# Ledger of designs, part 21: VHH binders against E3 ubiquitin-protein ligase RKP (RKP)

Target 1, 188 residues: E3 ubiquitin-protein ligase RKP (RKP), of Arabidopsis thaliana (Mouse-ear cress) (q9siz8r82to269)
Amino acid sequence: KLHGDLDVSVSQREGISVVHHGVGPPIVGLEEFSICGDIRIVKPPLVLESLALFSSARANACIWKGKWMYEVALETSGIQQLGWATLACPFTDQKGVGDADDSYAFDGRRVSKWNKEAEPYGQSWVAGDVIGCCIDLNCDEIYFYRNGVSLGAAFTGIRKLGPGFGYYPAISLSQGERCELNFGAYPF
Below, E stands for the ipSAE of ESMFold2; O stands for the ipSAE of OpenDDE; V2 stands for 0.75 times the mean of E and O plus 0.25 times the DockQ between their complexes.

## First folded at step 14 (VHH; framework vhh_7aqx_2)

Design n3 (from m4 with D102E; at its last look DockQ between E and O 0.84; V2 from the best seeds 0.77)
Fold by OpenDDE, look of step 14:
Structure n3 (fold): chain B 188 residues (1-188), chain A 123 residues (1-123)
Amino acid sequence: as target 1 above (188 residues)
Amino acid sequence: QVQLQESGGGLVQAGGSLRLSCTTSGFDFKHYAFSWFRQAPGEEREFVGAISWSGGETYYADSVKGRFTISRDNAKNTFYLQMNSLKTEDTAVYYCAADRGEYETSPSEYDYWGQGTQVTVSS
């Protein structure tokens, strides 16, 4: 039961639901309860660093239709897995985004995409790069961008899901890795 | 629980061969680069070689290049060090190590370690 015992408001609109804790308009951010490992917010609101060997987290936004994107500005360029995951994808000290069914990630350090297994994809990234993570549920595809340039379709034929069962922005960070998430606070 | 266990060590004559295995459990094998280190008595632990996470690349110290080969078997969660043309100076405790995504030459950068296996090369 997701957030069943929490004082949470849910905003559902146009294929997205945002879980909001507290008062005021719903803001997309990191879902604290989804965190596996140890993530420090080094600069509010969404500059993150992993202190554990491997840390994973989802945003508080669930997407089941439409086209959506978020950006990740890399402060470091090591092993990060960036993309989309459902609630059914468990995060553990070893498993993160892209390590289960319906979980999809880009890793520019290893120049690979992950969906349980790795395949070559994209380009190597460096610190300062901005990675766009796009999910298009009209076409059932996931795309990634590097500094605004498309890297092509990473995943096609992703499963369509319903309200509450959709895809969440999700990241996995190796120890010492830092990034800033942008869910729309700044123009893409 | 993460575990790395070396096996295959022992006594061998110079010019002989040994194959070390490192059997792993408790972590996602396919995400990790793997390395072998060795430590002789009174010496610092030194890099022997590594295999990339994808298995597509291998790296070796100059002292073992052409004699040692590293491979991995993802289905068995095991990686290996084939040691040929062994020399007396290869005598050491050999350690297997794992690091997520990349190999490192510095021991302090690795996530997990085995307990080591003794290799003794006699003249």
Scores: ipSAE 0.831, ipTM 0.903, lowest interface PAE 0.6, mean pLDDT 93
Fold by ESMFold2, look of step 14:
Structure n3 (fold): chain B 188 residues (1-188), chain A 123 residues (1-123)
Amino acid sequence: as target 1 above (188 residues)
Amino acid sequence: QVQLQESGGGLVQAGGSLRLSCTTSGFDFKHYAFSWFRQAPGEEREFVGAISWSGGETYYADSVKGRFTISRDNAKNTFYLQMNSLKTEDTAVYYCAADRGEYETSPSEYDYWGQGTQVTVSS
C-alpha cells in the first residue's frame, strides 16, 4: 500500500512521518514483508545475517526527490549487493538488488556495479569497511563511498520517480554474510 | 528448480580429447562462477578448474594446466571443459559445481552440484 503525501505535522509518536521528498516511519528499519530468503537481526537494531543461500530486503522508507545516504558496516566481505531499488523490482532466490530495472547495486567482492548487468566499478571491500550508499535525485545519480572516500558516480540519468514510487535502500546477502545498516537522517 | 547436468563423458584413448558440458537451469547464470571437480575410485573429490562469474579469469589445478580449457556461454546457460592430451590419470567421474561469486577449490564450499559424468582414458 502507498503511504501517500501525508502532512509533516503528523507527530512522530504515531509511527509515520512524511518528508516532502519521501515517505517512511520516523525511525527507518527493515521492511519485513520485503524479505526474500531468510534474513535475521542478530544484533539490534540492524545487524543482519542471511541464513538462506541468497537473501534480499529493502528498508521501510523511500525517497523520490532530494538526497539520501545510508551506510553499511561490513562484518563479512563476501557477496553482498548494496544499493537502491523500487517496489517494482521483485526479489527472488536468484535476483536481488541490481538485478532488475530501477534496481542498482555496488558489489565490492566482485568490484562491480549492477543494473541488470555488471560493469567494473569501485574498490574491493574487506570486513570492517563502511560503505556509503548515496542517491541524489537532484542530479539523478547513485554513488558510493568506501570508508569516507568517494568511489565516483556509479549510475547517472536514473529515472525520476514521484510520490508513491520512490527508491528504497536495499541489500542482498549471500549465505552467512553479515552487515550493519545505518539509515541516517531523512532526505532534505 | 536449480539444476546442473554434465554430459560428454565416455571412453577415450590416451592422448585423445574430450569435451564436457555442464548445462544449467534455474540460475541467474551471469552471477555464478563454475567449477569442475573430479573423483577417482577411492579418492576424495579434487578441484580441476574454474571460470569466474565474469568469464575473465580461468583457474586450473597444476595436474591439468596447459591441457584443459574452461569456457562459458551465458546465452546457453552452459559451461564447458575441453580436455586435450588426456592421460590415464585423468580417469574419474567429473562433476560441475556452481558458486554465486568467485570460485572455491574446496568441495565443501559448494551447494550446487551436478550428478557427474564418467571419463575413462585407456592406454
Scores: ipSAE 0.660, ipTM 0.824, lowest interface PAE 1.4, mean pLDDT 87
ESMFold2 (binder alone), look of step 14: mean pLDDT 82; pTM 0.849

Design n4 (from m1 with E57S; at its last look DockQ between E and O 0.81; V2 from the best seeds 0.62)
Fold by OpenDDE, look of step 14:
Structure n4 (fold): chain B 188 residues (1-188), chain A 123 residues (1-123)
Amino acid sequence: as target 1 above (188 residues)
Amino acid sequence: QVQLQESGGGLVQAGGSLRLSCTTSGFDFKHYAFSWFRQAPGEEREFVGAISWSGGSTYYADSVKGRFTISRDNAKNTFYLQMNSLKTEDTAVYYCAADRGLEYTSPSEYDYWGQGTQVTVSS
């Protein structure tokens, strides 16, 4: 969401745009205005806890080309939905990542992948696991990793969109769930 | 708004059967696990049984195991408690509950609750 009263800068690279609010170099982080629910940053910069029954958020980075990855370190191992969502994916008190057409998530607690419906996928996760979320728009695929080990292609044939209409790193957390996001530049 | 509504309760003789229904609205049914609890007069609310989000797993209290069965119908946003071989000690108010996970050891962890339906088993 763009607000006219904010100084917003957009940094565009090949296949990615980062929306930056304020002064300084653009940093990939949580887009505050995307938050549905209640997310507390318990430890800066990106250790998150959901205080609401269900909270969802997108990062401020839009990806429409290339191969990208971010990591989620799990502090708790309950219901979390981790993956990618477009702006068209609605976040509500009941809907999060993986609950729309161009939204995709992995849930290791329920050992499932989500794209509107659930299907079996991956492995159970435990606290301390690092989940890699990878989108490959060269191959139109999404992969997830557990502690560096590939869980296989979760989704294939994802739509190619365009600049400004791409996929955002996105998470949904049940109440009490905690994780640390790492958007460290994984351009592959 | 989220709503859970129990139905199917009533008076039944020992050895009889009842089928309780919990109809839900206001949330995405497929994401949730569901449980049944009961509370007898003067007693604490106790776990009866649960069904996982996928329906692939069910859990039951020892006191009802083999007699009660939980099922769900995603198309109807409804889940059920089939109670067979009812005993007088099964008399209680029965509550349906919903949560994204199964926490049958801690009722306080459930997100949503119904208002309850009375089940009375006479001798």
Scores: ipSAE 0.419, ipTM 0.734, lowest interface PAE 1.6, mean pLDDT 91
Fold by ESMFold2, look of step 14:
Structure n4 (fold): chain B 188 residues (1-188), chain A 123 residues (1-123)
Amino acid sequence: as target 1 above (188 residues)
Amino acid sequence: QVQLQESGGGLVQAGGSLRLSCTTSGFDFKHYAFSWFRQAPGEEREFVGAISWSGGSTYYADSVKGRFTISRDNAKNTFYLQMNSLKTEDTAVYYCAADRGLEYTSPSEYDYWGQGTQVTVSS
């Protein structure tokens, strides 16, 4: 079953597509239709909390060319999986960002990077840290920053995809985890 | 739906050995830390030991250190408790518990539990 054309529109620039609902300028934010589990905005605009045991969501911005970055300010420092995912990587109660083939995450509580399996990577995080999540499709790499300091390339040789079918900012949170998403620094 | 099932309990003489298994289904097993707890009649559940999600760290209650060993086998989605030099004080129902990512010594931190297996150590 199909909803009418006025429910969804797409704004597109070179290397990024933003899906927005209704009338008004496109704003990068959380895609409500992507939420698995129970994620609530506990402080506008984008301070999030997971109310379920494990929750996942993606932004409404699709990256398919260029170098892009978003930031996550940690309010808690437990289990979170922060990174990038395609639409081919659906979320479940057991699988989130980094738990499927074209899905990539950093987890600073377990000090690991995730793409189906875990490998040691990065540094331990604490509440108050700002995590930069970067995708560079000029070099086909994903890397992360902690408080402005590079943690090094996490993933290389990632699959480059076309317009409208690329990588989305995506996060997974264990119960009670809170973070703030910031999409304002897209060019990096 | 996720499940944990303990097995390997039974009756054993003091000084003997027993190996408990906790077989899981429905978990993305590699993410999970696992713990064993036990409960004697009239008592609260008490921590026995835990193994981290990666298997790199193990933790034990003082009463079992040196006698019990916890391990995990990600290929079999199974977590184990090897119990050696058993004492009558080890008699209890043994429970496995799981958390996605972290291990705890408090039962209240866990939402996933097995149904328990009886271990009885005689004489």
Scores: ipSAE 0.704, ipTM 0.861, lowest interface PAE 1.2, mean pLDDT 89
ESMFold2 (binder alone), look of step 14: mean pLDDT 80; pTM 0.817

Design n5 (from m1 with S35G; at its last look DockQ between E and O 0.83; V2 from the best seeds 0.77)
Fold by ESMFold2, look of step 14:
Structure n5 (fold): chain B 188 residues (1-188), chain A 123 residues (1-123)
Amino acid sequence: as target 1 above (188 residues)
Amino acid sequence: QVQLQESGGGLVQAGGSLRLSCTTSGFDFKHYAFGWFRQAPGEEREFVGAISWSGGETYYADSVKGRFTISRDNAKNTFYLQMNSLKTEDTAVYYCAADRGLEYTSPSEYDYWGQGTQVTVSS
């Protein structure tokens, strides 16, 4: 059966593709249709809380070229997995960002980086910290920052993809975890 | 579909040994910390011990330190409690519990629980 039109558009430019809903210029934000679990905006525009035991979501922006960063301001300091995932990365009640071949995460509660497996990386985080999540597709690397200080390259040799098939900002939150997403300036 | 099931309980003479297993399914096991708790009739559930998600830290109630050992085997999705030098006061139903990421001494902090296995220590 035929249905009415959805207000969805895709905007593309060098290195980034943004899916846009509604009227106006494209805004990078949380992609509601990507949510696994139960993530709520508890304070506009992007203060998020997980109400389920484990929740995951991605932004509506796909990075396929260049160097890009987003920031996560931590309101809580428990288990969160912050990083990058492809569109094909499965989110389930057990698997989030960093729990498959094509996703990569930093977790400052367990002081580890995740890409299917854990390895020690980074520093412990505390509430109030700002975590920078950087992808550099010129060098095929993913980096994280804590309060503006580099934690070093987390992942090297990451898979390159073309337009519409790159990496999305993505997060996973344990129950009750809160953070604020900031997608700031797009090119670094 | 997430499940924990204890096994290895039974009747054992004081001074003996018993190994409990907690077999899990539906978990991404490497993320999980696990705890053992026990409950005698008419009592509250009591902390026995816990192991971190990485396996690098273990914790024990004072009443079992030096006698009980917790371990995990990520390849088998299984978590163990080795109980040595058993005493009659160790008689209880033993429960395994899981939390995604962190270990706790409080039962209220754990998200998932097994059904329990009876351990009876005779004099």
Scores: ipSAE 0.713, ipTM 0.862, lowest interface PAE 1.2, mean pLDDT 89
Fold by OpenDDE, look of step 14:
Structure n5 (fold): chain B 188 residues (1-188), chain A 123 residues (1-123)
Amino acid sequence: as target 1 above (188 residues)
Amino acid sequence: QVQLQESGGGLVQAGGSLRLSCTTSGFDFKHYAFGWFRQAPGEEREFVGAISWSGGETYYADSVKGRFTISRDNAKNTFYLQMNSLKTEDTAVYYCAADRGLEYTSPSEYDYWGQGTQVTVSS
């Protein structure tokens, strides 16, 4: 896709930068260029479905300081990997969030957390569940929530990174999986 | 490219044993569950068994339960079907398959398939 000379504006606050393509206020959404696989927006703004066997994407927000959260409302309850990834985390047809260093994911279908390898974590999720994905760079920890209830610290001792090199909200969806992303409650 | 390759098939007498291997490449082995299927001439492809992604669970068809065992070796990107106490009715082409999901008994749930290896059990 020959993207014309779109004016890219970067909104930077303390601990977060949002890359905005086009005219208007910066809005956190999916970074199109990060998408590996085939993700369709089935309902605006951020109801997603993976049409490929495995699809991954990052949001256009980079976090390197502070405490941040986004929510994922599950429309389906299959294999999804939800969490945080740096730009160094490669997205391929086989690898997604949680499959590299400095990449962390929760998978409630397999009741596991992923950071290159899987470990038991959390609870099984069902359709309709809202999964909170929290990164606390004050404590260097990542937490997940199911319907507002903490599942405990998933990852501790995550690396602190500099401005522009931080963590992005990231999701990986198996084929047919659907979810809605909500970035509205980011700062807390 | 994703590849699944079966090996270890052949001719064996009833009561004998075979060990099939499925060597894989081109995908992240640790994320996948694996299954074995077989198809006899004139029959539909049937579920033989499966091993979960974690390796903690195995499933078997009633016809092979207690005789067949599935295992996996993540370090070698290989999983196996140990077949003991073979019967003439076990004669079939055996297929290995990979599934990222957790529905192990349905062929339609598997994403990748091997080409198959012939197992013949003589009386």
Scores: ipSAE 0.782, ipTM 0.883, lowest interface PAE 0.8, mean pLDDT 93
ESMFold2 (binder alone), look of step 14: mean pLDDT 80; pTM 0.817

Design n6 (from m1 with A98T; at its last look DockQ between E and O 0.94; V2 from the best seeds 0.00; counts 0 for: pae E 4.0 > 2, unsure alone 64.97 < 65)
Fold by OpenDDE, look of step 14:
Structure n6 (fold): chain B 188 residues (1-188), chain A 123 residues (1-123)
Amino acid sequence: as target 1 above (188 residues)
Amino acid sequence: QVQLQESGGGLVQAGGSLRLSCTTSGFDFKHYAFSWFRQAPGEEREFVGAISWSGGETYYADSVKGRFTISRDNAKNTFYLQMNSLKTEDTAVYYCATDRGLEYTSPSEYDYWGQGTQVTVSS
């Protein structure tokens, strides 16, 4: 969706572009227009709950260069798909992060990684876990962490993309699932 | 729109076999777990068995364990209930159900259901 009716500014630096809505410094947060399903902000700014059967969203930050990370604190430990997705990754009532070519997700409930298909990866997660989602475009790899411990390279040889076509932090939540996103508000 | 459709039901003699199919559409099959339930006249709907999203795990009610087998074919968006050594007490309407990634023994936990197929086992 276009942002035509909003006062939008774009902050761009090396390897990242942040779309900012409003006044003040650009803050990475959830891109409202990317939301498919129904996501409730149970506690501002980024404690989320999915009210729909399956909800997906991207952050307002596009990454195409460098190494970047965000964290997801799990309030519930059901089916969540956490990772990175391009704009080309369709969000529908059935498809979310990891369900397209340039979309990658970790799902600790099913102990799997997703890139169109599932493969075994990582560890089972529990409520209270903090999941690190890392993309390293210097090495073209994606890593996940559980409570600061690396789970190893999940994906290698991811495509390098240009400005505006990069990867966005992205999450998909099954109904009732809750998590808190941290894009740098708190130290990793 | 999500659709589940059972097929393969019918009349069979005790000791015989049937294979039920549940053909699905409208959702990403590979993400979902699948279950079979059955309901006899005057009885509550009861859990028969389930298969995990990955197909790596299967679960069965004690009453059908060793006789029934559940499988899935992702390429066909279909999962199956192979019923062997059928008994008269297996007579029921059989329902297929699905939920994203998780299998449950309680009917209330499932989001989508088929219309059911009648299985009648005669003595």
Scores: ipSAE 0.560, ipTM 0.797, lowest interface PAE 1.2, mean pLDDT 92
Fold by ESMFold2, look of step 14:
Structure n6 (fold): chain B 188 residues (1-188), chain A 123 residues (1-123)
Amino acid sequence: as target 1 above (188 residues)
Amino acid sequence: QVQLQESGGGLVQAGGSLRLSCTTSGFDFKHYAFSWFRQAPGEEREFVGAISWSGGETYYADSVKGRFTISRDNAKNTFYLQMNSLKTEDTAVYYCATDRGLEYTSPSEYDYWGQGTQVTVSS
């Protein structure tokens, strides 16, 4: 495209909308324009490191119906907040996934779930663990897995939203934290 | 803009008590662990004690254990050091320091520091 006022495309399937910029088939990955802080891809395609004290990012996929999961393979085991956020959830250098009403996170370093406040949940994580981040909008639940084993429902009664008004995979990383994202559960 | 400000320092007699406060702004207080350090002239900064992000764990240097108590008030974004049974060797500038989620005994691990408050214990 030589010129244009809007250079953003949306690919939509039942329960998911993928926003992509440019040409070629849509691939779920990080939405780089929404990164807060400083996240670098240190090994393609999605091995990430936070270079700022606290960094947050969303995927380019919006979930509004059905059951969906993505996975995070931990290379480090410090403070990370892994989960789901709406587009309206503001990220700042101090607030990330789970630090507002409409975002939800698991943090296995502090063994807590976050939705504005912390509550005990899950298990401690170690480097090498694979964390499954699941949203079930048939039951309005968010739950997590550690190495394929369910940690139980973390959040229930989450707001059900419409097409294009949903939840994005979202992560927050403390400085020096590294992980690999895998968005292969599409559909479940 | 992250800020930590100590207050409550001053002159106190040996055996007395003093309470220091560390008031904070510019970060989401509930995520942060806090530590107190102190420094006498010509000395290195010395770890005094720490409190975890949740408030569930506290740690103290051996030299102050049993005499000092650390607490936090998330509603006021404030962190406290209650110092009892003060000794002349407690004389120092006291600093609060913080890190997201973790507590350390080494000053080099902390990104955010207060400016310090003088505590002088006279005999």
Scores: ipSAE 0.318, ipTM 0.697, lowest interface PAE 4.0, mean pLDDT 87
ESMFold2 (binder alone), look of step 14: mean pLDDT 79; pTM 0.802

## First folded at step 15 (VHH; framework vhh_7aqx_2)

Design p1 (from n3 with E102Y; at its last look DockQ between E and O 0.83; V2 from the best seeds 0.00; counts 0 for: pae E 2.9 > 2)
Fold by OpenDDE, look of step 15:
Structure p1 (fold): chain B 188 residues (1-188), chain A 123 residues (1-123)
Amino acid sequence: as target 1 above (188 residues)
Amino acid sequence: QVQLQESGGGLVQAGGSLRLSCTTSGFDFKHYAFSWFRQAPGEEREFVGAISWSGGETYYADSVKGRFTISRDNAKNTFYLQMNSLKTEDTAVYYCAADRGYYETSPSEYDYWGQGTQVTVSS
């Protein structure tokens, strides 16, 4: 599934657009229409569990300029692919974050980074770890943290895109995997 | 549609060799670990061996160590079980299975299964 046409209110700041479907102030969260598979919100707003064999989703925030980060607290330590993807990156029952040209993921279970193909990267993660996902469009790179410690640059030379075509926080979860997303609700 | 299909089974004499193949389609092969299981009549399905998603690691049941070898070919979306020095006790229906990422010894943990192929080792 691809993210459908956005006909919603958009809050724009320098380098970021937050899309929301309701009333009130824009809040970064999971974009429900982007979900491929079956994701249960076990605790609102952003504790997630995949019920399908493989589920993927994007946040409702598009990044095209500047430096940005979000965190993922792992409740389970199985196969999760965490990172960034554009709207053009397809999510299917088999394809998730890291499985397309402008899609980038860290997978600590397999100690690998994914951009269509896998390469060794980072450290093995355990339940309770907090994974930082950072995109720096000033330097055109993506890198990750484990519990506040940098794992180094994962991807360099990422493509710069314009407003509405940028990168979204994105996750893919195998069945039974659980995590909590933090887009700034709590201090990093 | 996801498919796993075993081939290469048959009748062989003790001490002989067989090579089983599991041809797959409908899923992203490179993401998955693969395993072989077997089930003899009246017995539970048991773990035979596995190969990791990267192909860098293989695991075998004690009963087949040194005799069986698992490999994978990502270009063909196929993985294999080479069985050497076969024994009568190796007689069973052999099943191939797929799991995203890593292998498990419990059958209930796997995402996809083949239909199985009969291997019969005669004395």
Scores: ipSAE 0.842, ipTM 0.909, lowest interface PAE 0.6, mean pLDDT 93
Fold by ESMFold2, look of step 15:
Structure p1 (fold): chain B 188 residues (1-188), chain A 123 residues (1-123)
Amino acid sequence: as target 1 above (188 residues)
Amino acid sequence: QVQLQESGGGLVQAGGSLRLSCTTSGFDFKHYAFSWFRQAPGEEREFVGAISWSGGETYYADSVKGRFTISRDNAKNTFYLQMNSLKTEDTAVYYCAADRGYYETSPSEYDYWGQGTQVTVSS
């Protein structure tokens, strides 16, 4: 099965809920071929730093139905664009997650949500914060948490996709920004 | 390829006005704060003013407050410095600079610069 062998157990990945309407490896990480810019793993497995002025990447797993959440622990508090993207979302040195129609991001430095345009959303973030990045394709929504507290629905009525054409966790980092991605290796 | 290019410099009499433009290309313009700096001969670059990424905030050095106004036009990928009530001390090369997100007052925080345009205030 080329597109459907997702082996992520919700109970073993404490806090991650991925229903079998996605595709990806049993251990979710970054898709190395998606990386634009220059991302260093500062501390294995997923403490990341952008070495370029602007870097982007997406995970190697996606969903097209159901619900998924991942967390980002901020080590720095500058500009990061955290959220969800399809494979059609281009990453360039100027455009990352939220900078095209096919991606959605929260940025707590600028207290805004991004889908091609910016709108006010959420709260300012600080280093040490944990940002929950949620997609609920049962309700066609994307929403975020800061330190376990809901920031409310960021995007509603998002486009439904089909098997093999899902939404991926995706992040963009300005130069020197650092974060830790958690796809289920730690409790949420 | 990202670029910034200043224009609109020249010679003006003290008390006069001049408008500088900084035309940009290759940026995703709406993400950027933009700043003006100036440098007189033998001096360090000094901060003049900035406009936030959203356009909702502007900031000015004390020496130019009330005389200079920064604005941006996202449709034209251009930002401006309107200089009124010019003084001979305003004579300098004026540079535009870009930073993703927020302005900075230190020149060392900027990676993107224009080539500069000369402003000379006579009298």
Scores: ipSAE 0.428, ipTM 0.749, lowest interface PAE 2.9, mean pLDDT 86
ESMFold2 (binder alone), look of step 15: mean pLDDT 82; pTM 0.852

